VH-VL binders against q9lss7. Designs and how they scored, part 5

Target 1, 226 residues: q9lss7
Amino acid sequence: MGNTSDDDKILSYEDVVLRRSDLDILNGPIFLNDRVIEFYLSFLSTVHSSTTISLIPPSIAFWISNCPDTEYLKDFMKPLNLRDKDLLILPVNDNSNVEVAEGGLHWSLLVYYKEANTFVHHDSYMGVNRWSAKQLFKAVSPFVSNGDASYKECTDTPQQKNGYDCGVFLLATARVICEWFSSGGMKNRDELWFANVKETVPDLVNHLREEILALIKKLMSESVSK

## First folded at step 16 (VH-VL)

Design gl5
Fold by OpenDDE, look of step 17:
Structure gl5 (fold): chain C 226 residues (1-226), chain A 118 residues (1-118), chain B 107 residues (1-107)
Amino acid sequence: as target 1 above (226 residues)
Amino acid sequence: QVQLQESGPGLVKPSQTLSLTCSFSGFSLSTSSVGVGWIRQPSGKGLEWLAYIYWDKDKSYNPSLKSRLTISKDTSKNQVSLKITSVTAADTAVYFCARYPASTFDYWGQGTLVTVSS
Amino acid sequence: DIQMTQSTSSLSASVGDRVTITCRASQRITNYLAWYQQKPGKAVKLLIYYASSLQSGVPSRFSGSGSGTDYTLTISSLQQEDFATYFCQQSYSEPYTFGQGTKLEIK
């Protein structure tokens, strides 16, 4: 984590503080960090303002997955009211070091859909986060249902073609799923949002960095005028 | 079971166009979120990535050869083709096609030798 | 382009030996590295992807490790069928590039 002391703050959005370096990340073929991911997930939450949709920040997802104390986790989970949610979006990171927050090198997406009582993992790189996703699933499952939720890997998840766009795929997939849900969800339990993801995400990832940059710039301009 | 097989002319004259075909089974580009790529290996040398084509419209070429490469797919036949124009002796190699799930190649053909000679 | 270097072009070992093959990238590739096995007259096999993920069907005696620019393929106990040439490949960015290979020969 670079010395943030010399990195200028450019925007405060909800609970996220973006820095100048975050724009650099979006402008280049650079791995998306937790701040950029958290920002866009927060933005999606504002777009899809349903009280039954919850997009979990990366830091929170990490903590849930790695919490060493079951009782503490129970207390921590209470204010989240996950049992009352119909859709959960959970970023997954391959960080294996509990002493370093968000130190992983690959992002994927775990999604819970209550109507189907199913967790679905979307990994854009050959399922490398399968273990991490399962750990998060095990940690979250008792709090969304009676611990009887199913888990599955989405085999039709669009795949990345480099080592720096996994975060982009995560955000694109999250967006598509939120849109799917807001449009009325599924009629068939077997299909869910899989076709939507397969059809839309490949194109979306090609311009999503640019779109996010434009959004940030717009928000920056609005903040200065206030 | 995933299988890939390369086919080519074996011998090509300089300045001509080399046409290669990859036939595959065990997966389909219409249903699987994967692609097919081409890699070549000159005798006694390392591997060189040439191109890939994905299940959607996405394709890419090695920049060093981009001007000479054309990759295409026939989904109905489970085939991927590669054309290399203006070949020289430097294009003599074993050419492999391989399934391309992400940024790796998880299943390979056995390769086909192509010799460029007058 | 990212250059991949396997410093050892050839090494000799015996059945039962622990063997280590190294690969270095010219820049950080953040675990986006694959290992392949090549035998004459046979299809190239993917062994490891994302530095340490074992490909399905590959024996557990194969393992991958490393970070940043430096990566290692390890065979814990060499078997007769393991004598082959091994290549690393960065999957971080295009153009994808391979190491020059390490030929593992019988001592």
Scores: ipSAE 0.914, ipTM 0.949, lowest interface PAE 0.5, mean pLDDT 94
Fold by OpenDDE, fold request of step 19:
Structure gl5 (fold): chain C 226 residues (1-226), chain A 118 residues (1-118), chain B 107 residues (1-107)
Amino acid sequence: as target 1 above (226 residues)
Amino acid sequence: QVQLQESGPGLVKPSQTLSLTCSFSGFSLSTSSVGVGWIRQPSGKGLEWLAYIYWDKDKSYNPSLKSRLTISKDTSKNQVSLKITSVTAADTAVYFCARYPASTFDYWGQGTLVTVSS
Amino acid sequence: DIQMTQSTSSLSASVGDRVTITCRASQRITNYLAWYQQKPGKAVKLLIYYASSLQSGVPSRFSGSGSGTDYTLTISSLQQEDFATYFCQQSYSEPYTFGQGTKLEIK
């Protein structure tokens, strides 16, 4: 991670501050960091402005998963009002060190759908984040339901073909699921958004970096004009 | 159970086209988010990735051999084919096909020996 | 291309021994590494993926570790059936590349 002192701020979007190095990440075959993921999830939240959809930032998801104090977690979770949410998007990281922020090497996606009362884990690399996803599930489940929510791995999740696009797959999958939900969703617990993800995500990941870059540039230009 | 099996001509003359077929069972490229790849191993040497084809028709080739390689699939027959044009003695190897879930090969065939000789 | 190097081409050991095989990548591959077992006339077997994830059906005596550029396959207690050639493979970027292999022989 380059000297933070030389990494210029380029955009403030909601609660996210993007830096020049984030553009480099998006331009190259580079692992997406927490900031880029948080930015795009925030953007999706603006596009899908339903009060019943919650896209949780990576830092928050990580904190929830690793919170050692149950009472503290309860207090922390209160303002999130997760019980009132119909769809939760939760980024999963394989970071096992609570003392090191942004230390993970692989991203996946955990999704809660209230109508089906189920958590679904989407991992683009052979389910390697299964343990981390389950930990997050256990931490979040008491706050979305009466603790009776189910957990499942989506075995038909599109798979990455390199070591740097897991974040892209996360964002693509999140986008597709949000779109699916906004279009009316489904009550079938066996199918849900799985077909949409399978059909759409493989193509979306091929150009999503470029799309995100274009979005950032647009937002930057708008910020200068104000 | 996932199984793969390679088939080839055994012997090919220089400058000819080598055609290989991978027949597989236990999974389908129509229903599974997986692919099939080809790897070869010259005698006494390491493994070399050649190509893969994914369920959604995405293909990739080793850049060093791209101009000579063509990979295709017949989903109805559970087969993947590889063609190598303008073969030379350097193409003599055991050729493996393997299931390709995510930049990794989790199930392999036993391999088929191909010798390029006049 | 990423070059994969196994420092040892051949290793001799006895049944019951703890065995370690090392693999180094020419650049950081951030755990995107697999280990394979090859026996003559048999299908190659995946043992470990993502540096430390054990493939289904593989005995627990096999384990993977490492980070950055350096990775290790460990067999905690060598069995007779474990005498074979082992390969590492980077799954970080195309073209996918393999180590040259380490042949584990009986002492």
Scores: ipSAE 0.929, ipTM 0.959, lowest interface PAE 0.4, mean pLDDT 95
Fold by ESMFold2, fold request of step 19:
Structure gl5 (fold): chain C 226 residues (1-226), chain A 118 residues (1-118), chain B 107 residues (1-107)
Amino acid sequence: as target 1 above (226 residues)
Amino acid sequence: QVQLQESGPGLVKPSQTLSLTCSFSGFSLSTSSVGVGWIRQPSGKGLEWLAYIYWDKDKSYNPSLKSRLTISKDTSKNQVSLKITSVTAADTAVYFCARYPASTFDYWGQGTLVTVSS
Amino acid sequence: DIQMTQSTSSLSASVGDRVTITCRASQRITNYLAWYQQKPGKAVKLLIYYASSLQSGVPSRFSGSGSGTDYTLTISSLQQEDFATYFCQQSYSEPYTFGQGTKLEIK
């Protein structure tokens, strides 16, 4: 409603540039875009300021999944230092799955936990990203393990009840897993973060859009130019 | 194997409360992150979603009937019930319960016919 | 409310035919569409969810496609057991709504 266009830059945070239309996405019952996803993952990186956690931006996860050249992939992965990480948070999108009627419309989460040597896929809509998650798993696994990491679908992942909150479930699940890890991590392989996610994410998704909006507005007021 | 079965009164008089029970097996609302929903089909008409109740106690109703509907669960018995108050002939339908993982109904019962006498 | 339209109420076909059934939403539903099969006296059966994901135990001759507002169920080679009524359902937002159905009959 100001003097500027809806697409005006409103905040630079770490490597992410947010625009006014991103506020509208958060306010409405609207599918979350790459910018909002990357923003909040970057925020979690600062809150859990650990040299052992990596939260991967959506664009990076996409390129890893779709890199056609094994030499290029090796060069791309090297600066990421993923072998040094104990927890890896990777957003999954169905934008490369040709079997999906309209790609690029579903977010899910792939998580690697080194202590269990296990990738876990959390999909808030009936496992529809399984193929995309498997591709990302196959691409990443050689760079974090000896190629022997397990893959698991978490069937108890909280499920969305509409077609626009998958990104909110992704971010809520990522946050709960980061909190679980920062509080001490694995007690046993069958427990991991699964109970914490099941018990916490349903309530968190009810207000996370509002939380992110408040966070953005707070950061905007702190960073006013000139 | 996931199975659901509806039970109901068959015949209900106008102005009474219709009570339906869904008994299910092959999953549990205490150990699975799913729910159970109710859908009805009036004679010669399409399907109409009525309500769901979820493992975390979340519930939702079709706004067109919300004031008359009550859904509840008994997790220990693997049962979900639906009540519809103040029934009329318009409530005559086949009533289905179905497992509700996420906005979709993946396993259904056979349905139970309820007739509201005129 | 999102209204779902199946413009064809009945369709005649022979065993072995390729059959398509269409469904249109009153707004974009971004792949949040399911297909169901109904036979008299039997449990309704989920065939397809998320526009194109095949439910476990459903024969591969069933497939779903489409985007935006327009979606299609395809049966690639019709079998005797496929004569039934088919419903689409949007799973995008509450209240969940269904198309009026398409009855597939033996010609």
Scores: ipSAE 0.804, ipTM 0.897, lowest interface PAE 0.8, mean pLDDT 90
Fold by OpenDDE, look of step 16:
Structure gl5 (fold): chain C 226 residues (1-226), chain A 118 residues (1-118), chain B 107 residues (1-107)
Amino acid sequence: as target 1 above (226 residues)
Amino acid sequence: QVQLQESGPGLVKPSQTLSLTCSFSGFSLSTSSVGVGWIRQPSGKGLEWLAYIYWDKDKSYNPSLKSRLTISKDTSKNQVSLKITSVTAADTAVYFCARYPASTFDYWGQGTLVTVSS
Amino acid sequence: DIQMTQSTSSLSASVGDRVTITCRASQRITNYLAWYQQKPGKAVKLLIYYASSLQSGVPSRFSGSGSGTDYTLTISSLQQEDFATYFCQQSYSEPYTFGQGTKLEIK
């Protein structure tokens, strides 16, 4: 039960409101919540300001995956213009209960790359989110292609070594893929970003919490000066 | 098929260094994002995690034994080695190596008994 | 360190029985729990990971459940080959720790 004091607003960044408790999450061996993940994805979106890259917030991804009404989903998806996107970053959570907000305990990453017309799932814990990722894939696929996109599990995804860094792996992987794309993307259909992820993510996850924390602190200081 | 096999001296004298080797097949530390770990089990007791080495440079040790443990790998030979220094009777156990994908051990060797005795 | 406790060290059952083995962690481990099967002279086998995910090749009669600190391994219909010792392991944080084991014996 986070002390009322831990729930104080500390930063507003785009559509994300960070709380004091979010700093504690980043400082400790604690599972990243949807707010921290959304914040950093939003940040990455600003760094990679291409109109053809879309980083989908966790809440939106969850909603898309669990929407029971096809017509409603169609209407919801219209403003996202996913057909015009070359790269989609979609966080996946293992929450299967729509009645319980933030009920999931594991994060993974689903990526759509238009050039290859393929979805790639990156799970840092033995593919436990495979089912959830496939559900999201099924829901999104009709809106990015004519429903003929392929789905793949990246079997060489770096694996977490604890129970609290899945969100960190998600964000690290997303960052690497965005950088990869911004650098020119794929020349070879078989390689995509897999080598980059394998080479870079293991080191990145070791300091990404600190980096995110430093970023938040910097943004906080800038907000006060305005 | 993934297979692991432990090898050791069987008998070690107190204060000496115990050297263990894990030979594995069915996967490679150069091509897979997995590691190899060591677990031991004293007779009639539970399992104790000792160490792991990942496909990259990452190593970790049980804090209770860290000062005495050294884990290494030879990727070209598909081998992982563990050294335990200054052994005592308390180090008598069956020693297992296992594949380590994600804080879990999905494939195990059969184990090798090591007895510390004068 | 996280302590893992299996309250039952030994359990007797018959072929065809429904068997339940419990494991408790000293703190919340948020489903990062594995179940192993150990038989004498054989390699330890992973049965369940992430509390309820069935390892490839493991019979469907094995299942895992639980949350927070309390977890359960269930064998829906015990087979002769299932008599063994079962261990839980938390995969939440280092050092990784195991339960003391539950020996399943034939009644």
Scores: ipSAE 0.904, ipTM 0.942, lowest interface PAE 0.5, mean pLDDT 94

Design gl5
Fold by OpenDDE, look of step 18:
Structure gl5 (fold): chain C 226 residues (1-226), chain A 118 residues (1-118), chain B 107 residues (1-107)
Amino acid sequence: as target 1 above (226 residues)
Amino acid sequence: QVQLQESGPGLVKPSQTLSLTCSFSGFSLSTSSVGVGWIRQPSGKGLEWLAYIYWDKDKSYNPSLKSRLTISKDTSKNQVSLKITSVTAADTAVYFCARYPASTFDYWGQGTLVTVSS
Amino acid sequence: DIQMTQSTSSLSASVGDRVTITCRASQRITNYLAWYQQKPGKAVKLLIYYASSLQSGVPSRFSGSGSGTDYTLTISSLQQEDFATYFCQQSYSEPYTFGQGTKLEIK
């Protein structure tokens, strides 16, 4: 009988329901799950309230990447209006089994920047998600441009030093990119946000778990007071 | 091509400080998001991770040896140094430096033998 | 600390053989495992990272598999140059730890 106490709902934030076990994940050297990632991406979306930025939930990104029916995908993608977006943040997971939820073991980040018409993949662990990222790129590209978007691996992406912080790196990178974009971005197509990521993400990842945890606790407190 | 080369004293007396230097080429700690680590191997034994220093300010040490280890980098010279204080016979080993991209060592030096003997 | 165990310290095989080397972690390391090849007088070579990702330049006859705590390095058809010592390393958490090694010898 799985300790029901560990799975108690603790917070509803937008479309995300966080559980007590999610706090444990954030407190420990544990792999971030899709819920925590989705939560923080949702949070970032609220902070960066631009209608031209879209942070795609992990589940949606996964579905897009693994959708077996092109026509179905087209219908699915219509309400997302990705063509109208200037920046897309797409979490990538290495799960190759559509029948197994949360089967992946590594997170990375795929970013689309419309101005440069390019997808950039940020992998904090030696590019292990390259294949998955490319699959997602192929699936999304037709819906963001005329299918002529380029794909690039960011080789200067800060690398994780353990097996459990890939999600943290994803979120940190996403945050930095969103901030970069909100600050006006760069007109230089070659540099984009790469320097910002390189400079900021290594420090950010050191305390981001704590920050996210604090945020959740704050939100929980506010929810009780209402 | 990525290359690393260890240099050391070959022989160190007990209680002294062992100083090692890793010189590398084919990459730079200023331009690459990688680090350099040290690993040692006593004769006939397995590998032991000692420390790493990353391109940024991040350093880490094996907890079992942390009090005796100091790792540093000279980015301008493409060198990483390791010091081990208060050495004993147990520190006799081949010492390797290796490029450290992500909790993994993808390129290694050939190693340098250090013998601790009176 | 995570302990890595290679149960086989020595293995004899012939050229052309399929060879399997196993490594076990004391805890789940979720595919964060690397395989190295060591030859006397040569630099240690990374073969596999993240359990199954082939390092650039490594022949395709090398492959990695496994999950959880148990991992395997496979050489599909052993070549003369493959006689060496092989180490696994967990890349899951610090301190990084290695297996004891498996020496692959010519039969």
Scores: ipSAE 0.901, ipTM 0.943, lowest interface PAE 0.5, mean pLDDT 94
Fold by ESMFold2, look of step 16:
Structure gl5 (fold): chain C 226 residues (1-226), chain A 118 residues (1-118), chain B 107 residues (1-107)
Amino acid sequence: as target 1 above (226 residues)
Amino acid sequence: QVQLQESGPGLVKPSQTLSLTCSFSGFSLSTSSVGVGWIRQPSGKGLEWLAYIYWDKDKSYNPSLKSRLTISKDTSKNQVSLKITSVTAADTAVYFCARYPASTFDYWGQGTLVTVSS
Amino acid sequence: DIQMTQSTSSLSASVGDRVTITCRASQRITNYLAWYQQKPGKAVKLLIYYASSLQSGVPSRFSGSGSGTDYTLTISSLQQEDFATYFCQQSYSEPYTFGQGTKLEIK
């Protein structure tokens, strides 16, 4: 015990480096960190490999929300080519203090769907991230719709029953929405993915930690093959 | 518009089963992603969470009373019921039902007093 | 189980006073804390959830603050209708637990 290598790197996946402590987070009743969130969003990007879907990393979404200079934001957003995306998945965090690295205590999800020209916020704990979600919406909207997109709070979003599963709800909801989109989607502003999320996410969140852990272990065994 | 109302027996003898019903309006467990929970308060004392049942049939009980508690719902009647078996004087309390959106209770009933005595 | 402690069981104040009520958890609860108001014979009212989020219809003189294990409810200018008992509740994990209450009385 007391080995300084206790938090060894265990997997490099795309731009994400996972560490041994991330396995402990997934095994326990523990708040999911940025690394686990980014890992699974990156995995969903691989599974739903489409040039019209963009799953935005937490660090990128944070930068977009907190960029004070509109010219710098324009330069930052240009290579993302968001105007050509049909679906955007954006994680939301309630960190309002820019001096605190990886702050925030609550994850939620903001989703843009081009066919409806609508941003939808999914918050698994009583809408507490509405302010943060609206800041992100305001920052992104000009780059997808010239600022005329609608914003909607999904009141039927499945709700967490503890203080440590908000990240699991975020990932489950993102996955269900990606699956909905990849299966053809629905061109109806009032129906979208809401029934699929309500129907599927509650059961999925009971098993998602186990599933992500199994996925990481599978990928670890494959990483030597190259 | 959201309202909850408890109903119960008023008086129950020791060792018997206490049955409570929560009737509610202004929301439905078939169309809303919420639940209903039960909380009790002995006279002049604090609040104790007992159980909830959720729209998706998930349910949970306070571990300290779990062997004695049964929660159920009748979605078509907008009712949730709680049963407590093998009651003692320690179960004398005001019993509240409340709407349960997520680990918090946002609308409560007025409460109903239940007394356990011979 | 997470224990919730309200250090004062009662306090006296006058209309117009600024009042603070404190609550401490036996472990970090990362803002998963609610505040409730109880008056005799009336339904309990949710005031604050997630430490600082004001419930709809609650007057803006009520506010919540704190982090980690230590939380406060503040009433910025006490009104006659605010004399009641106030409870905190951790919403972090089951079993959900409440503080013992703080009774706010007229001085």
Scores: ipSAE 0.796, ipTM 0.897, lowest interface PAE 0.8, mean pLDDT 89

